# VH-VL binders against o58714: the designs that were tried, part 19

Target 1, 254 residues: o58714
Amino acid sequence: MRVDLNSDLGESFGRYKLGLDEEVMKYITSANVACGWHAGDPLVMRKTVRLAKENDVQVGAHPGYPDLMGFGRRYMKLTPEEARNYILYQVGALYAFAKAEGLELQHVKPHGALYNAMVKEEDLARAVIEGILDFDKDLILVTLSNSRVADIAEEMGLKVAHEVFADRAYNPDGTLVPRGRPGAVIEDKEEIAERVISMVKDGGIRAINGEWVDLKVDTICVHGDNPKAVEITSYIRKVLEEEGVKIVPMKEFI
Key: E = the ipSAE of ESMFold2; O = the ipSAE of OpenDDE; V2 = 0.75 times the mean of E and O plus 0.25 times the DockQ between their complexes.

## First folded at step 11 (VH-VL; framework fv_indenebart)

Design k21 (at its last look DockQ between E and O 0.81; V2 from the best seeds 0.00; counts 0 for: pae E 4.3 > 2)
Fold by ESMFold2, look of step 11:
Structure k21 (fold): chain C 254 residues (1-254), chain A 121 residues (1-121), chain B 115 residues (1-115)
Amino acid sequence: as target 1 above (254 residues)
Amino acid sequence: EVQLLESGGGLVQPGGSLRLSCAASGFTFSDYAMSWVRQAPGKGLEWVSSISGRGGKTYYADSVKGRFTISRDNSKNTLYLQMNSLRAEDTAVYYCAKDLRYYPSGYFDYWGQGTTVTVSS
Amino acid sequence: QAVLTQPASLSASPGASASLTCTLRSGINVGTYEIYWYQQKPGSPPQYLLRYKSDSDKQQGSGVPSRFSGSKDASANAGILLISGLQSEDEADYYCMIWHRYAWVFGGGTKLTVL
């Protein structure tokens, strides 16, 4: 079996430093690079693309709401025209830095509240997908596994990578339990490892209430926010390899 | 061909200990969760304990928590049950069972023939 | 109060159908549970038959004939194992099982006699 490992990177901006990009880059196959709206800036974007090149990691755009103060984690109501062009703008901006380093883009993964809003709002999902298609029909959309967004993207001719989260509890309907609720976030690395192996080998996981949730697993979200997150990411990669899972960029099999 | 063979049962005094083993063959052992289920003489089935494919997650029935320990050695394709502080109510045939999934899921698709534990003075 | 209750015995004729019930205790809704079924013949270990949650979410054990099927009776708060076209070899003990509060829980079992 083949899976991709992805992580959010390039989130520093101005004088603010976020995450351990150099450390996590050693363990992933796909980098979601912030595009300067929720995080990142032109210098960080260029540096992050170069770092990905040096580590043979595929580059994708990580576009979000224009909400630096909220890190793109607060819902913003957008018209379809705004959503479409916000995506096009941010993807294009990151592409400029990829081109400057001699790279192409592999994928787009929406950030934060935008990612979650697309799951609930079909018109928003269509507008975001249109923005990606305006840029390049060969890009891969990363979205919540088995979501309606994935179905819409396939209808519209956009390739999809189904994403899973080993450190988050699921509701029975396949959505994530909101952060802040009891049990929503799993922090123990052995429990996270057991969950990721179940997702890959069993094609699913037990929801927070014990019901089974079927998951398609193309890419696994991993983290590099701090040394413990990097340790967990390294461990996930190690245990998947021990179980015979081939960890390769999503482009190789989507 | 999937085969599961339990061993290590016997006669034990109350308060004693036994270690059960289950030798597995015919499948990739580490891909599947394993369980112990027991059956007292003339009684129904009672789940005892389960363990995930790599052993990172274990579950126990309330009646055995703190006294029994499930473990596995994937290099030897062997499941274990360490039973301490044995009581008369632990008297049963102990079956090992293979799950269809990596994580304990209740799909016990193959069972061993069982090994008998008798706890009496 | 037992989590799962099964009748101790049931008799039926060859060629008939048998409906084995597995009743969940008050406060547990059968609609949200996966119900697992096992068969055990004298002197043998149990065998997995099937799992049923709904008509769109069910699984038949390997080699288990399609005349074995699962369903639920919401008004009785029960899982049901239906055995159609009974054969003499279907004479066995039958157990239901659920995952409840981090534990697998078996019912007490039903002895099916085919006469």
Scores: ipSAE 0.304, ipTM 0.724, lowest interface PAE 4.3, mean pLDDT 93
Fold by OpenDDE, look of step 11:
Structure k21 (fold): chain C 254 residues (1-254), chain A 121 residues (1-121), chain B 115 residues (1-115)
Amino acid sequence: as target 1 above (254 residues)
Amino acid sequence: EVQLLESGGGLVQPGGSLRLSCAASGFTFSDYAMSWVRQAPGKGLEWVSSISGRGGKTYYADSVKGRFTISRDNSKNTLYLQMNSLRAEDTAVYYCAKDLRYYPSGYFDYWGQGTTVTVSS
Amino acid sequence: QAVLTQPASLSASPGASASLTCTLRSGINVGTYEIYWYQQKPGSPPQYLLRYKSDSDKQQGSGVPSRFSGSKDASANAGILLISGLQSEDEADYYCMIWHRYAWVFGGGTKLTVL
């Protein structure tokens, strides 16, 4: 059994440092690098790509809404044309830095509100996928496990990595319980580990109401926002390895 | 071949304690949640407790919460049930059951033959 | 806690079909639940038969004859175990089970007699 570990990185900008990219990079196999809209900047993009190279981590674009102030977490109503071109622009931006550093892009993972909006809006999902296809049809789209987005992407000829979240509770329909709700975020390291194992080995997890949710597990989102997050990420990796799970970049099996 | 063998049953007075064991073989023990299910004489099945593969998560029936503790030793392929403050209504055959999944969420695909616990003054 | 109600007993003739019901308490929609069925013969532990959530989401236990099948009756809010072509060996107790509020819940069981 193989899985990828991904983390959102490169979200610093200007004088502001966000996250522990150097630390978490040691434990992941795929980095989702901000493309300068929800976060990041040209210097951070270069730095992050270089760091990934040094750690033998695969790089993917992490495009979001043009919402630096809101960190890409505020919903924006986009036309399909806007969505398509916004994706192309951002992926292209990161591509330039990846190329300059001698790396190839592996995947695209939408960020924040865009990520979630795609799950609910088919037209938006299609537009985003078209943007990716305009750039490179061989890229892998990272999206919520068993989402409609995944189906649409595959129908449109794009490879998909089904993403799961070990530290988030699930609704019965496979969506994530919104942050802020009781039980939505799991903080206990041991519980997170148990959930990861369940997802990987059982192909699913119990929803917040106890219902079973089937999940496809290609990549697990982990965090490096703070020391505790890095600790948990390290522990997740350890536990998976102990369970005989091989942790490799998603391109090796997708 | 999957095998589950319960032991530790016996006669105990109300308020007493008993520890059940279940020896497992024929599968990777730590990959599966394990459960205890009991059946009082002439009665139906009642779930007692479940534990995840690594033992990090446990579940209990309301009827046994605070009195029973489920645990496992994966190095010994053994499941345990520590039963304290036993009551007459705890009298039953106790079955060890293998879960389909790592998390206590699958069906019980294999059962032991059971061990009898009798609580009587 | 969820309550699963099963008839205490049911009788049927060899070769006939038997429908065993597992009725869920009001407020618990049977459509959202996986229903597990077990068979228990005298002096033996229970044996898993099948799981049924929907026609597109069901699982048959290994070695379980195809004459055992699961279904649901939404109007009755019940799971159904159907045994077609009853054989004498099918005489046993049958239990339904669901996962509810992080607990396994069994029905009271139905004693099936093959006349």
Scores: ipSAE 0.509, ipTM 0.826, lowest interface PAE 1.3, mean pLDDT 95
ESMFold2 (binder alone), look of step 11: mean pLDDT 94; pTM 0.950

Design k22 (at its last look DockQ between E and O 0.76; V2 from the best seeds 0.00; counts 0 for: pae E 3.4 > 2)
Fold by OpenDDE, look of step 11:
Order: structure tokens, then C-alpha cells, then sequence
Structure k22 (fold): chain C 254 residues (1-254), chain A 121 residues (1-121), chain B 115 residues (1-115)
């Protein structure tokens, strides 16, 4: 069994530092680098890409809504044309830095509200996928496991990595429980570890109401926002390795 | 072939303690959750407890919470049930059961022959 | 009130079909639950028969004859175990099981007699 560990990185901007990118980079195999809209800036993008290179971590674009103040977590109604071009622009922006550092882009993972909106809005999903295709048809789209987005992407000829979240509760339909809901975010290290193992070995997890949810598991989203998050990420990796799971970049098996 | 062999049953007085064991073979033990299910004489099945493959997650029936502890030693392919503060209503055949999944979430696809626990003054 | 209710007993003739019901308590929608069925013969441990959630989501236990099948009756809020072509060896106790409120819950069991 092989899985990828991904983390959202490069979300500092200007004078503001967000996350512990240097620390979490040691434990992941794929970095989702902010493209300067929801977070990040040109300097941060360069720095993050370089850091990934130094740690043999694959780099992917992490495009979001043009919502710096909301950290890309506020829904925006986009036209298909807007969505397509927003994606192309952001992916292109990160590509420039990746290329400058001698790296190739591996994947695209939409951020925040965009990520979630795609799951619910087929037209938006298609537009985003078109934006990716406009850039490079060989990129991997990271999206919610077993989502409609995954199906659409595959239909459109784009490779897909099914993403799961170890520290989030699931609804019976496979969507994530909103963060504001009780039990939506799991903080206990041991619980998270058990969930990760279940996802990987069982191909599923129990939803918040106890129902079993089948999941495809290609990449696991982990966090480096704070020291505790980094600790959890480290522990997750350790546990997976102890269980005989190989932690490798998604491009190796997708 | 999957085999589950329970042991440790016996006669005990109310308030006493007993430790059950289940020796497993024929499958990768740590990849599967394990459970205890009991059956009182002439009665139906009652789930007692379940434990995940590595043992990090446990579940208990309300009737045994605080009194029973499920555990496992994967190096020995053995499941345990520590039963404390035993009551007359705990009298039953105790079955060891294998889950279909790592996490306690699947069917009990294999059962042991059971071990008898009798709690009586 | 019990979460799962099964008739205490059922009788059927060889060759006939037997339908065993597992009724869920009011307020619990049978449509959302995986229902597991077990067979237990006298002096033996239970044996896993099958799991049924829907026609597109079901699992047959290893070695379990195809004459055993699962279904649901939404109007009755019940899981159903159907045994077609009833044989004498099918005489046993049958239990349904679900996961509810972070626990496995068994029905009371049905004793099936083959006359």
C-alpha cells in the first residue's frame, strides 16, 4: 500500500508568517503551495518551492479565490470564464518559480472555499479543470475522495488523486463536516492515527453518525500550522510506516 | 484457515475478576479489529467490546463499561478481555470474533467456539 | 425499547421460502443502516451470513448459499433475510445486527423450524 502526504504550505505573505513550513516539509511528500491570491506572495512562493526541493518534496499549485482577507475561505460566485482563467493564472505563477528552481509541477489542489464549492457545483468544477488542462494535461488534480469532481476530471482526461482528511469528520455522503460543527475537527493524536490507518487499510471511515463511508485514498492531507499540527503529522507518518505503508509522492502511483 | 480459540472462562463469585484470552491464527492479526460477544444461557447474542487492529480504538457496551477492558497483544496474536466486578448477569458463553476490517466496522466473519463464564455465589 | 426486534420463532416447510424480519425502532431509518445476519445452530457459534444495505451495496459471507439473501422493507422499517428453497439444515437461530450509537446491537433472534 502506498499513499501520499500533502500539506498546504507557502501561506505566509508580506510581513505575515503563517505555518511551520520548514518543519512539516520533513514529513510530507507533496506540498500544496499557495499562489498569492488566498495567501502567499512571490517571495514566499520562491522560498517554499526551494524548501520543497531541498526536502525532495513534490510541488503542486494551491489556487484559491482572490480572497486574501478571507484566506480564500469565503465563497465567491465565479463565472466559468473567471474560474478557468483564475486557475490558469495561479498555476502559471507558481510554475514560474518551480521552473526557476528546477522543479516540475506535480499537481493542483484547489484551496478552501474553492475546493469545497467545486464539490457542489459541476460547472465550477469543469471550469477549474479546463483551467488546469489549459496549462498541462499531465498534472494531477487533488480533490475530495469519491467526489463528483473526481469523476468529472477523469471524464475530461485529467488524472486525479483522491484526498482524505484524517482530522476531519465525514458526513455519510462522503463530504466533510463543516468546521464549525461539534466533532468536525479531531484533535487527538491517537484518534487521528487510528482513523488514518482505517482509511488506508479499510478504504473507508465511519461518518459522524456512525455510518461507514467508502473512500479512495491516494493522498492524506496533513497540517503544519502550529507545533501540535507538526507533531501530529510526524506521528501519522510514523504510524503509517509501522503499518507497512509506503509514503511516496502521488505521481509515483497515479 | 482462520482459527480463534478462547480460554480463561470459569466459575467466579460476584465481585470477582476473570481474564479471557483468544488465540488467533490463519490471518494477519493486526490488520483486523477483534470483538467479544457473549450469550447468556438460553438467550440471544450480546456484543461486549471491540478493539481496532493496533488496539488504539476500543468500544464497549454500556453494560460492561468501567468493568471490562479489551486489549490485544499483536506479537502473540492474542485478544484479551479483563473482566472486573463481575455480576451474575455476566454469566455467559463468551465468543471471540474477527472483524472484516481494521477498524471496528465490519461483520464478524469468524467466531471462536467460546469460553464459559459463570458468576455465582 | 429494543433497537432491533425479531420474531421469537418462525416455521416453514422444506422447499418453501422463509422470510425473517428485523424491525428497527421507530425513529431509526432502516434505509441508512447496514444489516448483518448471522446463523447459529445448536451447540455452535454464530456464523456470518450476509450484510445488506441496498441492492447495490451488499455482501455475502464466504460459503453462504445464494438461497440466502437480504432485503429491506421501508414501509415496515425492517431488514429481511430471505431463505429460498428451505432445507432441513437451515433450522437454526438467526440474528440481525447493526451499528448504532457507537455500539453493535443484535436483535433478539428468531428460531427457525423446518417442519
Amino acid sequence: as target 1 above (254 residues)
Amino acid sequence: EVQLLESGGGLVQPGGSLRLSCAASGFTFSDYAMSWVRQAPGKGLEWVSSISGRGGKTYYADSVKGRFTISRDNSKNTLYLQMNSLRAEDTAVYYCAKDLRYYPSGAFDYWGQGTTVTVSS
Amino acid sequence: QAVLTQPASLSASPGASASLTCTLRSGINVGTYEIYWYQQKPGSPPQYLLRYKSDSDKQQGSGVPSRFSGSKDASANAGILLISGLQSEDEADYYCMIWHSYAWVFGGGTKLTVL
Scores: ipSAE 0.855, ipTM 0.923, lowest interface PAE 0.6, mean pLDDT 96
Fold by ESMFold2, look of step 11:
Structure k22 (fold): chain C 254 residues (1-254), chain A 121 residues (1-121), chain B 115 residues (1-115)
Amino acid sequence: as target 1 above (254 residues)
Amino acid sequence: EVQLLESGGGLVQPGGSLRLSCAASGFTFSDYAMSWVRQAPGKGLEWVSSISGRGGKTYYADSVKGRFTISRDNSKNTLYLQMNSLRAEDTAVYYCAKDLRYYPSGAFDYWGQGTTVTVSS
Amino acid sequence: QAVLTQPASLSASPGASASLTCTLRSGINVGTYEIYWYQQKPGSPPQYLLRYKSDSDKQQGSGVPSRFSGSKDASANAGILLISGLQSEDEADYYCMIWHSYAWVFGGGTKLTVL
């Protein structure tokens, strides 16, 4: 069994520090590096790519809405042409720093509200996928496991890594329970461990209402935004290794 | 190849206690949820309790909650059922069952031969 | 009121088909449930046969012949175990099971006789 561990990184901007990038980089296999629109800037992007290189972590673009003030977490209505070119621009921008460090890009994981909007809006998903394909057909799209986005990407010839979240409750249809609802976020590390083991070994978990949800597990989202998140990330890696799961970059098996 | 062997059954008075064991072999024990299912003489199947592969999640039938405790020792490949405050209605053959999944799913692909518990004065 | 109801007995001839029903209680919709099926022969522990939720979401137990299959009858609110090409060794008790209210619930069982 092989899985990837991914985390959002490079989200500092100017004088503002966000996340514990140096710490979490030790535990992951894929870095989703902010592209300077929702977070990050050219200096942060270069530093983050270099940090990933130093830790033998694969680099991917983490493009978002052009919404620095909202950290890309506010929905923005885009035309298909805007979405396509916003993705191409941001992927290209991060690629410049990857190339400068002698690296190639492995993947693209959309950020925040864009990620979530793609799950609900098929035309947006197609436009984002077109932007990725415009850049490089061999890039891997990271998207919600068993989502319609994953199906659309496969239909359009784009490689897909199915992403799961051990710290989020699921609805029976495989979508995530919105934050702010009771039980939507799991914070206990032992419960998170039981969930991640179930996801990788059983290919699923029980939804918030008790129904079984099938999940395809290529990559697991982990966090490094504070010391507790880093502790949980370290624990997830430890538990998976104890259970005989190989933790390798998604490119090795997608 | 997969073998499940229950033990610890016997005759016990109402209000007494008994501990059942299930020795497992032929598979990686900690990868799979385990369950106890019982069958009273001449009656159908009744689920009793389930436990996840590492023991972090347990479930109990309403009829046994507070009286029975499921546990496992993965270093010994052994499943346990501690039964307290036994009642006549607990008289049954107790089966140990292996789940197909790490988390209890109900696909009990292998069963032991059972151990008999008789609760009688 | 029982969560699952199965007929107590069913008879069928060798080579025929048997359709065993597992009816869910009013207020529980069969369409949203995974239905598990078990066979138990006299003097033996139960054996897992299959799980059925839909044609795209089902699973056959290891070594279970393809003549055993699952389905649902939505109008009857029931899961169905179909046994085609009945053989004498199919004579057994058959149980259905679901996950309901944080518990596994078995039906009362159907004794299938092959005459």
Scores: ipSAE 0.355, ipTM 0.719, lowest interface PAE 3.4, mean pLDDT 93
ESMFold2 (binder alone), look of step 11: mean pLDDT 95; pTM 0.957

Design k23 (at its last look DockQ between E and O 0.89; V2 from the best seeds 0.00; counts 0 for: pae E 8.9 > 2)
Fold by ESMFold2, look of step 11:
Structure k23 (fold): chain C 254 residues (1-254), chain A 121 residues (1-121), chain B 115 residues (1-115)
Amino acid sequence: as target 1 above (254 residues)
Amino acid sequence: EVQLLESGGGLVQPGGSLRLSCAASGFTFSDYAMSWVRQAPGKGLEWVSSISGRSGKTYYADSVKGRFTISRDNSKNTLYLQMNSLRAEDTAVYYCAKDLRYYPSGYFDYWGQGTTVTVSS
Amino acid sequence: QAVLTQPASLSASPGASASLTCTLRSGINVGTYEIYWYQQKPGSPPQYLLRYKSDSDKQQGSGVPSRFSGSKDASANAGILLISGLQSEDEADYYCMIWHSYAWVFGGGTKLTVL
């Protein structure tokens, strides 16, 4: 079996430093690089793309709402035209830095509230997908596993990587339990490892209420916010390798 | 050849305590979840408790929560069930069961012979 | 109300088929559950038979003959164990089991008599 590991990076901006990008980059196959709207800036974008190049990590755009103050985690109502062009703009901007480093883009993973809103709003999902297709029909959309967004993308001819989260509880319908609810976030590395194995080997996990949720696993979201997150990411990679799972960029099998 | 050998059963008075053990051999113990399942005389099966292989995450039936504690020592290949505040209704044969997976998956592929716990005055 | 309900007993003739029913209580939808089945002969521990969720998501236990199969009856909210070509050695107690609310739950069991 082949699996991609992805992480959100390039989220520093100005004089502020966020995340342990150099450390987490050693363990992942795909980097979701912030595009300067929810986080990042042109200098950070260039630096992060170069760091990915140095580590043989594939580069994707991580577009979000224009909400630096809220880190793109607050819902913003967009017209379809706004959503489409916001995506095109941000993907194009990151591509400029990728091209300057001699790289192509592999994928697009929407950030934060935009990612979650697409799961609930079909018109938004279609507009975002149109923005990606306007840029390059060969890009891969990263979205919630077995979501309606994944179905819409396939209908529209866009490649999809189904994303799972070993550190987040699921509802029975396959959506994520909102952060802040009891049990929503799993922090114990051994429990996370057991969940990763279940997702990869058994094609799913038990939801917060105990029901089975089927999951298609193309890519696993991992974190590098702090040393504990990097430790967990390293452990996830180790566990997958021990189980004979090939960890490769999503482009190799999508 | 997988073997599971329960021990520690016996006669105990209501309110008493007992510790069951299950010695495991023939497989890599830490790779598999383990469970206790009991069967009262002439009655059906009742799941009691499970414990995952690596994390040690524990699960309990409502009928035993707060009174029973499942644990494992992966270095000794041994599963335990500490039973406190025992009641007459806890009288049963207690089976040790191996799961096919690291987590409680429901595929209990090997079972021990059971050890009998009798709670009586 | 019990989470799983099984008839206490069932009789069937050698060579016939037996259909053992495992009914989920109202509020629980059989369509989304994996139904596990166990066989237990007198004096012996239980043995795993099979798991059924759907025709594309099922598993036969090691060494379990193909004449044992699982299915579901959505209108009855029930899992079904079908045993075709009944043999005298199939006389046993049969238990269904599901994972519900962070717990394994067994049905009460059905004693199958092969006459």
Scores: ipSAE 0.011, ipTM 0.571, lowest interface PAE 8.9, mean pLDDT 91
Fold by OpenDDE, look of step 11:
Structure k23 (fold): chain C 254 residues (1-254), chain A 121 residues (1-121), chain B 115 residues (1-115)
Amino acid sequence: as target 1 above (254 residues)
Amino acid sequence: EVQLLESGGGLVQPGGSLRLSCAASGFTFSDYAMSWVRQAPGKGLEWVSSISGRSGKTYYADSVKGRFTISRDNSKNTLYLQMNSLRAEDTAVYYCAKDLRYYPSGYFDYWGQGTTVTVSS
Amino acid sequence: QAVLTQPASLSASPGASASLTCTLRSGINVGTYEIYWYQQKPGSPPQYLLRYKSDSDKQQGSGVPSRFSGSKDASANAGILLISGLQSEDEADYYCMIWHSYAWVFGGGTKLTVL
């Protein structure tokens, strides 16, 4: 059994440092690098890509809405043309740095509100996928496990990595419980670890209402925003490995 | 071979307290959620409580919330059920049951023989 | 009001088939749940029989005869335990179980009598 661990990185901007990229990079196999719109900048992109290279971590683009102020977490109504070109632009931007550092892009993971909006809006999902296809049809799209986006992507000829979240509660329909709700975010590392094991080995998780949710698990989103997050990430990896799960980049099995 | 051995049952008056134990062997105890299931005389099965293997997260039936406490000592391979404020309706055979995973996500693959709790004035 | 409802009793002849139903409360879609089945004989603890989610997602307990199988009736919103080729030894109480709202929930059980 194999799984990928991914983390959103390169989200610093200018003089502002966000996250513990150097620390969390040691435990993940795939880095989702901000492309300068929701976060990041050219210098941060270069630095993050280089760091990934040094740690043998695969790099993927992490495009989002042009919403620096809102960290890409505010919904924006885009036309399909906008969405397609926004994705192409951002992926291209990161590609330039990856290439300069001698790396190839592995995947694309949309960020924040864009990530979530795609799950609900088929037209948006298709437009984003088209943007990816315009760049490279061999890239892997990271999206919510068992989402409609995954189906659409596959129909359109794009490889998909089903993503799960260890520290988030699930709705019965497989979507994530909004962060503002009680119980939506799990903080205990042992509980998180148990949940990850359940997802990976049992192919699902109990929803917030107790219903079982079937999940495909290709990549697990982990965090490096603070020391505790890094600790949890390290622990998750350890526990998975102890359970006989091989932690490898998604490209090795997708 | 997996073995579960319950103990601690007995006769107690309403309002009284009792502590059940379940000694586990034959498997890595900490790797599995454990549960208590009870059966009143001539009645069906009723889940009482579960506890996760690593996190120790606990789950309770509404009928026992606030009165019963499930716990475990992984170093002793022992599951416990502290029962307070006992009621007549708590009278039952209490079974210790092993879950399939760390998290209460699987079936009860092994059961003890049960220990009898009788609450009567 | 119970989450799971089972008939109190069922009788069938040796060699016949018995279908035991586990009906889920309205509003709870049986299709989304794994149904666990247990057999309990007098004086013994319950024994796991099988788990059924779908035809492609089911699990048989170790040592459980193949004549025990699970299914679902979506129209009835029920899980079904089918026992084919009934034997005298199949006389027992049968319980269904699901995980719901962070709790294990048992049905009331069905007493199966083999005539």
Scores: ipSAE 0.365, ipTM 0.761, lowest interface PAE 1.7, mean pLDDT 94
ESMFold2 (binder alone), look of step 11: mean pLDDT 94; pTM 0.945

